VH-VL binders against Isthmin-1 (ism1). Designs and how they scored, part 28

Target 1, 164 residues: Isthmin-1 (ism1), of Danio rerio (Zebrafish) (Brachydanio rerio) (q5ege1r286to449)
Amino acid sequence: LFGVDTDSCERWMNCKSEFLKKYMSKVATDLPSCPCFYPTEVAYSTADVHDANTKRNFRWKDASGPKEKLEIYKPTARYCIRSMLTLESTTLAAQHCCYDDSMKLITRGKGAGTPNLISTEFSADLHYKVDILPWIICKGDWSRYNHARPPNNGQKCAENPQDE
Short names: E, the ipSAE of ESMFold2; O, the ipSAE of OpenDDE; V2, 0.75 times the mean of E and O plus 0.25 times the DockQ between their complexes.

## First folded at step 17 (VH-VL; framework fv_tiragolumab)

Design j4 (from w1 with heavy chain M108W; at its last look DockQ between E and O 0.59; V2 from the best seeds 0.51)
Fold by OpenDDE, look of step 17:
Structure j4 (fold): chain C 164 residues (1-164), chain A 125 residues (1-125), chain B 113 residues (1-113)
Amino acid sequence: as target 1 above (164 residues)
Amino acid sequence: EVQLQQSGPGLVKPSQTLSLTCAISGDSVSSYNAAWNWIRQSPSRGLEWLGKTYYRSKWYNDYAVSVKGRITINPDTSKNQFSLQLNSVTPEDTAVFYCARDTIYGDWKEYFDYWGQGTLVTVSS
Amino acid sequence: DIVMTQSPDSLAVSLGERATINCKSSQSVLYSSDDKNYLAWYQQKPGQPPNLLIYWASTRESGVPDRFSGSGSGTDFTLTISSLQAEDVAVYYCQQYYTTPYTFGPGTKVEIK
């Protein structure tokens, strides 16, 4: 979809699409905050978690499986979860949160989850193109990627890791 | 259209190294959307995935445990091809070897949509 | 490793009749994040590599005739040829791509009765 050239990452980061801006704004309001700890029940089923910020319950699924390729895209993450779409959702986005070996939220760095503009429930292919491919285009530069798509810490969890 | 063209010797002596090459046309070995695989087929073991190489932010290799330690899959971006090396072969390694591409749609679709023509490699003294 | 099995080993069907091939995985290949079954079907004719027929358990690859269909979910899958044609004589394989190592079924040989 995107040409591979030296400035492709910069172009992505500096995209001034009005549609994208509006969509990102909706995503910010539509998605739940990341729990500070990995909800262990997702290992067996879905987990229903109350989001204090929105005062709504959200359902989460485990996203730590082999298809997520955490060793590539979220190195240092042991567990990840993704919020499920609801009927009340105004976007196709999903919150994505990642946790360390101690099941603590990774709030920054290369292992931190970032909002998915396209939920895998809607389209894994489109998710790849929209959410994963830009990371690849930026050659795995998580700092630039996270600048464009900051990890969520809406619950004001402890910074992790301490040193980025 | 994507095409995979295999080349390499069809006869290898025991304890030697099996070497095959797969030339790619219509796609890039460093494509972000593809992975490049080696699969072998024999009457005794059926279809067996051996490993793959693929480029994302850097080069990655995944190998089957059954051949891990003996297998190397290397990309060659200059020639737009990738190779298979299997060391210390035995008669049990005799098979038809295929190179194959994952689908072009990314990491989620790890099924094989394009295949090489296959190369029979016989391990015999 | 996920072990794939198929039944029957061989199948003889009259021209124009339905052929049904079953595939089982030792564990579920349904991914919870996208609710998709990571299961593919291939057709292989003598002297040729396998050809992709079905992916996501039920989606036909481009160019595959409508008489081929895939169904099933979790651990049990079925490939159906609604009306067997002469050119359908081949060995059919299922393959899981849920996790590495990718594994194939042993194959089912389809012949004309």
Scores: ipSAE 0.771, ipTM 0.906, lowest interface PAE 0.7, mean pLDDT 93
Fold by ESMFold2, look of step 17:
Structure j4 (fold): chain C 164 residues (1-164), chain A 125 residues (1-125), chain B 113 residues (1-113)
Amino acid sequence: as target 1 above (164 residues)
Amino acid sequence: EVQLQQSGPGLVKPSQTLSLTCAISGDSVSSYNAAWNWIRQSPSRGLEWLGKTYYRSKWYNDYAVSVKGRITINPDTSKNQFSLQLNSVTPEDTAVFYCARDTIYGDWKEYFDYWGQGTLVTVSS
Amino acid sequence: DIVMTQSPDSLAVSLGERATINCKSSQSVLYSSDDKNYLAWYQQKPGQPPNLLIYWASTRESGVPDRFSGSGSGTDFTLTISSLQAEDVAVYYCQQYYTTPYTFGPGTKVEIK
């Protein structure tokens, strides 16, 4: 378990920079909190949802289709949404929220959504390099991944049971 | 340039296992950016995607429902190849078999940009 | 499974004339969340594997002549050859890559009349 693959994973996940810390701080303040329940309107179009914590409206789109590959990346999630970039965006990031069969927010564990540091609206290639590749190198270790990309629960939604 | 070179027998008896190999040059079977597919073509079914193998958190396989339970696709990282095994073949499995690459860098682009040369496999006594 | 159909089955077109091939999917291959149509077109000449012409319904692969164009969205798609050349005699296939199993149309044979 502590071979070359583990060393590479530790290098990728433990690599820290002042730029990354500053960017993460901006992401935390600019992105909306996840709604506690899947907004069913997104199944038909985008949804405009007020975020009480930031006092702003955000648009959300569905992220549940087969090209999202939830069976790989978020295996206990049934639905997901992502926030859309706007003229008010100060980062390239998007909030990402995932929901169980009951449409309730998954707040922790392998199915929990985590912020995309680079929105796919901006660049699918950069999103892959920044958000996906580290997960691949770490063999899908969601515990380490979620530590670097904490699932949002700013609305204090009811928490799901711990997976471990 | 990526090149796919197929090998394997062109004649298989009914009820036996069809086995083909696809050798890769210009790319790695273990690449995080690619997925490795088998597709067959016959007069009765046309072009038919059979399945693929690729790496993410582990090696994954996706198989077409029509052949699930009979098909196995495996990578061989030491030889930079991937294989097809199709069990319990019948004359209706007679087809030209192709290996093909798709890319999974960025978007999941599951259209096939590089193809092997094709191998006619006849299932007959 | 998404069933792909094509029309016509066979098409004879004079040199320099326009050829039009239609493809229809039984379900939408447009993913509304990224606004992309997961539809590709291939050309296959005798004794050769298929060659990719177009992806995302309308984007030409590098090296494909400008006379090939794709259009359509959702469930209805068209491949157009604006001025048919002798080397365009082939069978043309559409393919959806939205969801597994990835499926192909039955093909349209294009001939010079």
Scores: ipSAE 0.783, ipTM 0.891, lowest interface PAE 1.0, mean pLDDT 90
ESMFold2 (binder alone), look of step 17: mean pLDDT 91; pTM 0.927
ESMFold2, look of step 19: ipSAE 0.624; ipTM 0.849
ESMFold2 (binder alone), look of step 19: mean pLDDT 91; pTM 0.927
OpenDDE, look of step 19: ipSAE 0.352; ipTM 0.811

Design j5 (from w1 with heavy chain Y32F; at its last look DockQ between E and O 0.67; V2 from the best seeds 0.00; counts 0 for: pae E 2.2 > 2)
Fold by ESMFold2, look of step 17:
Structure j5 (fold): chain C 164 residues (1-164), chain A 125 residues (1-125), chain B 113 residues (1-113)
Amino acid sequence: as target 1 above (164 residues)
Amino acid sequence: EVQLQQSGPGLVKPSQTLSLTCAISGDSVSSFNAAWNWIRQSPSRGLEWLGKTYYRSKWYNDYAVSVKGRITINPDTSKNQFSLQLNSVTPEDTAVFYCARDTIYGDMKEYFDYWGQGTLVTVSS
Amino acid sequence: DIVMTQSPDSLAVSLGERATINCKSSQSVLYSSDDKNYLAWYQQKPGQPPNLLIYWASTRESGVPDRFSGSGSGTDFTLTISSLQAEDVAVYYCQQYYTTPYTFGPGTKVEIK
């Protein structure tokens, strides 16, 4: 029998658009790995960081200001950064990395950064619709959200938080 | 079209609690595209934002520091309303009180696009 | 708290002439991540609530006449009424919405000379 109930969160997480699938693949190859420690230069300016995996340099900017609403969306994070678009970018995406009070990368859990499919540098409105609304529609279920948008730990930083 | 209709008493005695209600039509108090604010206006303070309630992953409240500890803003999803309670009022709390909605999309749009009609509340013995 | 100030307190302008209202914030309301100024302007006529005119410093709300324009960045902002009409007699407020508490300027009363 057919007609099983599907909640709106499940619909967003299981989107089968061929465009989205191709876009996600490009995002995975386009974005840098998160630095293991918050680059303190971003508090005053941007920071250049070489990404060994892609063999490219990326510029990062702070993403910790009041409009980021970290107390809502990343409640254990103290700082976040977002990668800037480059001339070599093939997507509109930005890497998003969040850090605890000790400036260590949060690699899992509700405070971990997750890739932005649409950079705020490109469009804050589209970023909200594409990256934030799914989190809201899923009622802040970070585990389901992170399953669809895994936090980056390509540099194999120490697990954080550690085992409870 | 969104409309906000205020109700509540216009006279409150000192040390009592001021209580106002704002009824929403054309939107939902639980909408994740909006937040629901109280703002007051007096000759001595001008326009003063008091606080807001809104739903994202759960209900959140943000209150102005000047009234924090005295203010409570509550949503009522069954009546599609939100309320203001301001405790321990003094004559300095006399003002026109407005409810207001901020923004239709995103946390980045927190300007006030719809306002209630206003309620003059006088605090006097 | 971000303190908002306005100048002048009151302005008398002849019909058809330009009115200019200034607003200053004690801290920048420009967010570098999206390059937007989180500043709004409101018009308030006697006995009515404020009415939104402009957001993001320079974007007109739908239905607002072209004679209203906003400009400025960071801490210094201007509302201009290019050709004052009789119906523009009101008090005008700027407001920052960069961070809570959201704060308003003290208002500028515009009158016909």
Scores: ipSAE 0.575, ipTM 0.832, lowest interface PAE 2.2, mean pLDDT 88
Fold by OpenDDE, look of step 17:
Structure j5 (fold): chain C 164 residues (1-164), chain A 125 residues (1-125), chain B 113 residues (1-113)
Amino acid sequence: as target 1 above (164 residues)
Amino acid sequence: EVQLQQSGPGLVKPSQTLSLTCAISGDSVSSFNAAWNWIRQSPSRGLEWLGKTYYRSKWYNDYAVSVKGRITINPDTSKNQFSLQLNSVTPEDTAVFYCARDTIYGDMKEYFDYWGQGTLVTVSS
Amino acid sequence: DIVMTQSPDSLAVSLGERATINCKSSQSVLYSSDDKNYLAWYQQKPGQPPNLLIYWASTRESGVPDRFSGSGSGTDFTLTISSLQAEDVAVYYCQQYYTTPYTFGPGTKVEIK
C-alpha cells in the first residue's frame, strides 16, 4: 500500500532536472575535498582544514554520532565528518567523508561518504529527503547511489578498500 | 490521518509473556520515514521508552537496555501492524503500554507524533 | 542515559495567567551537526496518551495553539503557556530524543488556581 515502488530508484537515478544538474555542478566546485585521514580534533571541537584544491580553509564537524546511523547508511565506516557552511558558500551543500577504523578515508563502496546536497546545518528535513531518502528508495544499493553521487577523493588518497 | 489501534490482554501472570499488537492505518509499518515504538507508563517509572522497529533497506530493532533480553518487537507487513512481546514479566512490568510513531523523516525526528490509545497491562497472580 | 528533570512538580495558575514549566537534561541535547535541540514537549490528559506540543525545543506542532511556546537550548528548556485556558489542565512532559534510550521528564501537573 505504502511500499517502495521499485521504479522509484530508477526515476531518481535518471532524473533529468536541469536545475539539479546545475546545482550538482556548483556543489562539486563549492565543496572541499575530503582529508585523507580523520582530523581527530573534530572529536573535541570543529576542525579547520586547509583545502589545497580550492586554496581555502574549511571547517569540519564530526558526523559519527548515533544520530547519523552509520551502521545503516555507511556500514564499515567508523568515523565520518561533514564540512560546515561558509559565508562564501554558493550552495547549501556539505562535503561528507567517512573513514575506517584506522581513520583512513573510505574512497569507494558502501562505507564511503558522499556529498550532501543539503547540509544538516540548513535543514535536517531536507537533508533527509534529498540525501538519505534516495538511498532508502534504492534499497541501500550503494553502487547505484554512489554512481549518481560519487564519493569525493579530491586529495588523491589511497584507494580504500582495496577490493570492493 | 495516521491511526494506531492497540489490542491484547490486560492481565498477565508473573513469568508469562506480555503480548500486544498495534494496528496501523494511514501509514505503512515499512514506511521509510517512520519508526514504530512501544512506550509504557507507570507511577513508579513514569514514561519509559522500550524499543522500536523500523524498515529502511531491511528491518532494524532498537531496544532499551532495561528490557533487553526480554523484549521483541516484530513487524507484520501483511497486516500492517507491529507487536510487542515482553517475556518473564513481573509485577514491576505493570503499566499502561502505548504504541507510537516517531515522525516523518524518522531517522532524525525521534519524537512521537501519533500514539495508540494505550493498554493497561496488569501483572498479577 | 540522559536523565530528564522538571520543575515544578505541580503548578497552579489562574485562568489567563502565564504558566512556566522548566525541563533540564543531564547532558546537552544540542546536536552540533544541525544545531538543533532534540527536545520535545507533550501534554497528557487523564485517560489519554501524550500529545505532542513542541519539537526541536521551540517548534510548535501543527494544530497547537499559539499560547504554547518552547524555549531553551543545551540542557535547560522551558515550556510556556502565555494565557492558561481551562482545557490546558494536564500533565506536561519533556522528552529528549538526542540518543537512545529516549527519556522523558517526570512531568509537571498544571492546574487552575
Scores: ipSAE 0.629, ipTM 0.877, lowest interface PAE 1.0, mean pLDDT 93
ESMFold2 (binder alone), look of step 17: mean pLDDT 91; pTM 0.932

Design j6 (from w1 with heavy chain M108R; at its last look DockQ between E and O 0.03; V2 from the best seeds 0.00; counts 0 for: pae O 13.2 > 2, placed apart)
Fold by ESMFold2, look of step 17:
Structure j6 (fold): chain C 164 residues (1-164), chain A 125 residues (1-125), chain B 113 residues (1-113)
Amino acid sequence: as target 1 above (164 residues)
Amino acid sequence: EVQLQQSGPGLVKPSQTLSLTCAISGDSVSSYNAAWNWIRQSPSRGLEWLGKTYYRSKWYNDYAVSVKGRITINPDTSKNQFSLQLNSVTPEDTAVFYCARDTIYGDRKEYFDYWGQGTLVTVSS
Amino acid sequence: DIVMTQSPDSLAVSLGERATINCKSSQSVLYSSDDKNYLAWYQQKPGQPPNLLIYWASTRESGVPDRFSGSGSGTDFTLTISSLQAEDVAVYYCQQYYTTPYTFGPGTKVEIK
């Protein structure tokens, strides 16, 4: 007796638990939008950036270091940032934004940042299980991964890249 | 006031390596809001940006595609300078070479506000 | 790469008269997210490096006389010297800094008629 085998990436993309749906909805509404330019202050500290959509200021930290393995996970990105958790956070999530060599937000494609459902600030282990393992399960197929975790462009930054 | 002072030989034989140095005063090569560029000027190509080095939590290099693979730009924080090495030069590389600073803190953009004095480098047999 | 062109190649202008230099880019250098044109103008006198005049297409650098003005948007830009002085004899270059590689126009030589 043989059943129809399904792709592990497809199973991850289609997981629709009620808990996950509620969590994803909170993440989509509570995270700040990505700044359109890499905030240069993160090169030596954290940066406080106003988010027009929520009318709040959020703190951001650099996410471009060797542990991020950008050459693997975000191959066209030069810099990335991650939003920091606050006492006002309603989720454990962090916004994740990536930038090209001209410091412009990458809004689509293989270098675009994608929201982390679990901030590395909260737990590196849970972040790996929730955010990294699905990328591995999808064998690095950024187009399918980004479909499930759409890159943020809530500030309506210019499309980047333009011609691809 | 920021000043850029260039040094290096003005004559290089084909297939050899061109090497220039730019010394910085009034700023730091590791300044968070500065990038350090090399630009050349020749009759055949006009002004041509070659590449830059800068520090943003780690060191980065960007090189023009026309010279990528032949060019290296290195900072030296102990001497507060940065260098240009261009390998395998040909007569087409003959030019006046300039070092230049871009990005003023708060502007975050890449126009060149301070330039070195220029160094004519001739590549000939 | 963004190709920059300038016109004319050279011009001769009487002292006190207006000089107009055009610059075109092969693609827009206007970044819609901040509504700024990533376009600079430089003056280069003989035996000297280029000197910054204007950035963001129309913002005058500190110490630049107000007879220099920049205008235009997107792909078409103009540098105007409203009343040419003898010290304005130079070659003028436009430069885009929208994306790498940064590219320059071929230059416009301004001379006294």
Scores: ipSAE 0.006, ipTM 0.630, lowest interface PAE 9.8, mean pLDDT 86
Fold by OpenDDE, look of step 17:
Structure j6 (fold): chain C 164 residues (1-164), chain A 125 residues (1-125), chain B 113 residues (1-113)
Amino acid sequence: as target 1 above (164 residues)
Amino acid sequence: EVQLQQSGPGLVKPSQTLSLTCAISGDSVSSYNAAWNWIRQSPSRGLEWLGKTYYRSKWYNDYAVSVKGRITINPDTSKNQFSLQLNSVTPEDTAVFYCARDTIYGDRKEYFDYWGQGTLVTVSS
Amino acid sequence: DIVMTQSPDSLAVSLGERATINCKSSQSVLYSSDDKNYLAWYQQKPGQPPNLLIYWASTRESGVPDRFSGSGSGTDFTLTISSLQAEDVAVYYCQQYYTTPYTFGPGTKVEIK
């Protein structure tokens, strides 16, 4: 009655698409690292932040609005930001970072942001299918989802939360 | 078919703790595709969502701000049930309390498809 | 919080006639990413919990009679009973599940004229 069935999440996680693997590798090199603190400038418009790892400037947009449904997808996050596409971008991806009430980066757990393979700037529909739907398929199991798409901590920010 | 059966006292004194239990059949309290909610209904406040508990590799709780700090929703996997505790109750907490299920199987179905029978809890001296 | 309102507060309709209930949300419950309206309708009879009728604004729950239909998008929604039956006497509620906290309308009481 309560048996465990082979779920679609496992299939998703175990997807061996070479294209996807290559794309994810490009995403890893293409995207900026998450700032350790929420750039408050995004509350007004956008924020330009220098990324030390890529030595490039990136523009960030606030992603904390109601449509983001943080209370559902990132329950412990107070703020989130998403990197904007640039002319130098080799992917359609966007970095996604989330922060707690103290505006500190959440580096793990259910509130941690994860890279979006498809930026909402390109297609909200495709973003939903590629980035959000897998979360749903995994039945909101953030642990498994994050395993497949780990949160970014390229700036080596303090672990947050400390216990998870 | 999923069934929710509520139990608990219908009378609580002011400043005491309201305690209710919801027993689940036909589903698991630790189901990855389900969440288990408490909702109350009163003439003054209408239908009000209070919070939910759900298992996603670990247990999580979401609570309404209106009762946050006073509310605790706990699962019991051994009995396949979940409970509600509401501390420091006042007469304003008098209501019919319902447990209810929502799901996210394949989609964000955070509407309530199955309900308990309801429990009137009166806060009175 | 998203505030839900309903109109009218009460409605008296003759048997076999159409009943129309309106629901409004203080902000849009249409999610652009999936193009779905996160809006549900419930029927509640005395002494019973609410019973799910409609979800995604227009999809009938299994077992719900065809005379019940939901329509609308964004902030304005309508529940229609095409031909009111005696067993349809109840209070009807809309509910948004676009964001937490989930919120319900105040309800519309449907009676037989």
Scores: ipSAE 0.000, ipTM 0.569, lowest interface PAE 13.2, mean pLDDT 91
ESMFold2 (binder alone), look of step 17: mean pLDDT 91; pTM 0.934

## First folded at step 19 (VH-VL; framework fv_tiragolumab)

Design e1 (from j4 with heavy chain D107V; at its last look DockQ between E and O 0.09; V2 from the best seeds 0.00; counts 0 for: pae E 14.6 > 2, placed apart)
Fold by ESMFold2, look of step 19:
Structure e1 (fold): chain C 164 residues (1-164), chain A 125 residues (1-125), chain B 113 residues (1-113)
Amino acid sequence: as target 1 above (164 residues)
Amino acid sequence: EVQLQQSGPGLVKPSQTLSLTCAISGDSVSSYNAAWNWIRQSPSRGLEWLGKTYYRSKWYNDYAVSVKGRITINPDTSKNQFSLQLNSVTPEDTAVFYCARDTIYGVWKEYFDYWGQGTLVTVSS
Amino acid sequence: DIVMTQSPDSLAVSLGERATINCKSSQSVLYSSDDKNYLAWYQQKPGQPPNLLIYWASTRESGVPDRFSGSGSGTDFTLTISSLQAEDVAVYYCQQYYTTPYTFGPGTKVEIK
């Protein structure tokens, strides 16, 4: 047991809680796909966007302000949005989508949005503990983080950046 | 402290173009968390929001339906200013014009925290 | 469009007495996700631009005296000046910022009796 190095990021990535597995399955079903382009209305209001895959409309709000710390958590993103909780929600999760300077969805890499298992709308503190702390524990290793929380591209938007 | 300083002529002939400029100090016209608005005030219409410009990767505009097609709002990052152009004016466009800043952070909020001093523009022959 | 109305059109109040201004929106300006009313109040003194007094229906802007208070929710709102001062002679406007176009009430003129 001498010299055993424990990687906290690896432990987080390999968490096999039965509750977490069930929850993440519900999240994948419950959340809308990211729009391929930033809906500019969210810069000053919310946007109602039809999600073709679920056949439902979802409301989105901007997630690009200084409290989001995009320069740290999503360093190539210029804009982000989150889906809002609805009466139809079966989870506390929010879809999270990030966009480049041209307002195109970032589908991979360090600027790509990843689903929030706990919406900031429900609890900023729980969101921090569930979604932000693991990124910190992984030392900002977006590749490992994204393996556990894959960026959404359910609308099959053009890959961006084109070569990762 | 954010300050907005307006300039432009106070008299414009009917059918011509009204042009005003708002100079910004204490903030940037390209600020991520702000939008830059024009609002006018007249006895017949009261306070009326005309439109705004804001920067998110590139410049965007949002104009009130009542003036759409006649209005243009342009930013100038080099001078830290933004302008109003209102075409084909009539005497009904006579008003005090204000520039104003609002905050566009995350949750939708369009209250105006800083206003320019106002410019009376009279449209007459 | 959300139509904003105010009452009264004009109000004369003795120094030190209470002034009450009402504002009504044609539809609710309460946002259910944050439970905030997207309603602001402005004061405009003669020859000056409007100045922000209150936002979110009841939150005073910094530097605004305690005698100004806002209340109400949904479609019905009130601005109260608990003890009118000489410098409070102005026109007061409500404004909704729930949705575009952003609209203002017609104003209420407050004067000293």
Scores: ipSAE 0.006, ipTM 0.494, lowest interface PAE 14.6, mean pLDDT 85
Fold by OpenDDE, look of step 19:
Structure e1 (fold): chain C 164 residues (1-164), chain A 125 residues (1-125), chain B 113 residues (1-113)
Amino acid sequence: as target 1 above (164 residues)
Amino acid sequence: EVQLQQSGPGLVKPSQTLSLTCAISGDSVSSYNAAWNWIRQSPSRGLEWLGKTYYRSKWYNDYAVSVKGRITINPDTSKNQFSLQLNSVTPEDTAVFYCARDTIYGVWKEYFDYWGQGTLVTVSS
Amino acid sequence: DIVMTQSPDSLAVSLGERATINCKSSQSVLYSSDDKNYLAWYQQKPGQPPNLLIYWASTRESGVPDRFSGSGSGTDFTLTISSLQAEDVAVYYCQQYYTTPYTFGPGTKVEIK
């Protein structure tokens, strides 16, 4: 009725779904915080890391492989990891963290990981629709995307990069 | 339904440039969910992936090392098609060339679900 | 590059009998992040492009008869035709899409015995 005054990205950003808000709140409490440094053990297997905020142990997988296409979606990231679902998980979400060449957490900018509302362990297709499609709709505008989906820095890691 | 229609000459002289075009229907060359590939097939080399072009906020090209430096894959959004140029061809480049689509849905599904009809290109003097 | 091999080179099977084609990759095509095998199978008939049969090693493409099945993980994969039909005479290829360049097996020719 009111026409489309904003682009699709703005529409996505302004979506006011109570369900989504509740879910995102649960995600915020359910997911582990990003480690400040890339856990190198993930290069060979999964890594178990204790999360102080949730007081739970989480398992992480490397998400730096070619199928992640970091050069496109996280162009300044060298490494990324994703938390695995647990039996105690109350959501289907996964934490996503990215790191620079020095294996330091990227806390902001186009290379920063952002929480996945749908873990690829549950459904790659739903992950695409919920987590990737908005990035596409925003035409790769990471600033708008990150505004709606803020990177995690629950461990209060050093800001990285400093100038972005 | 997605359809790929190939066109171009079937005969090229050595050292010249091979040029083919793949017209897309049922999808967009600039689709964020798709990538557009060229593959060739010969008795000596079998099926060989040559490269792809795709749009993700900007255009990207991935090329096989075996043809890198000689290959160019260009999209044409106005005509909803993409092309192949292979420079400095030799008889070893003789093959049936196919255009093909792969897709992305959260992960890169880089298998090819739709193919062109194929174009035999013979390199001969 | 990931090298793909297939066995046998050719296979003659009686109508209604099982045909089994093997494919091997020089390195694992199992992705640890999603636990999926980035392996596809194609059927190619003379004068036609390859036709997608199986992806993710074991998922049938829409429209593919249920007599076609894919199995395996890591580096070893198998395409099975449970009951060979006359229309199944073709060359079958495996393909990895784990990393570029994407590579295909040399093909296995399936004929009626």
Scores: ipSAE 0.120, ipTM 0.753, lowest interface PAE 3.2, mean pLDDT 92
ESMFold2 (binder alone), look of step 19: mean pLDDT 91; pTM 0.928

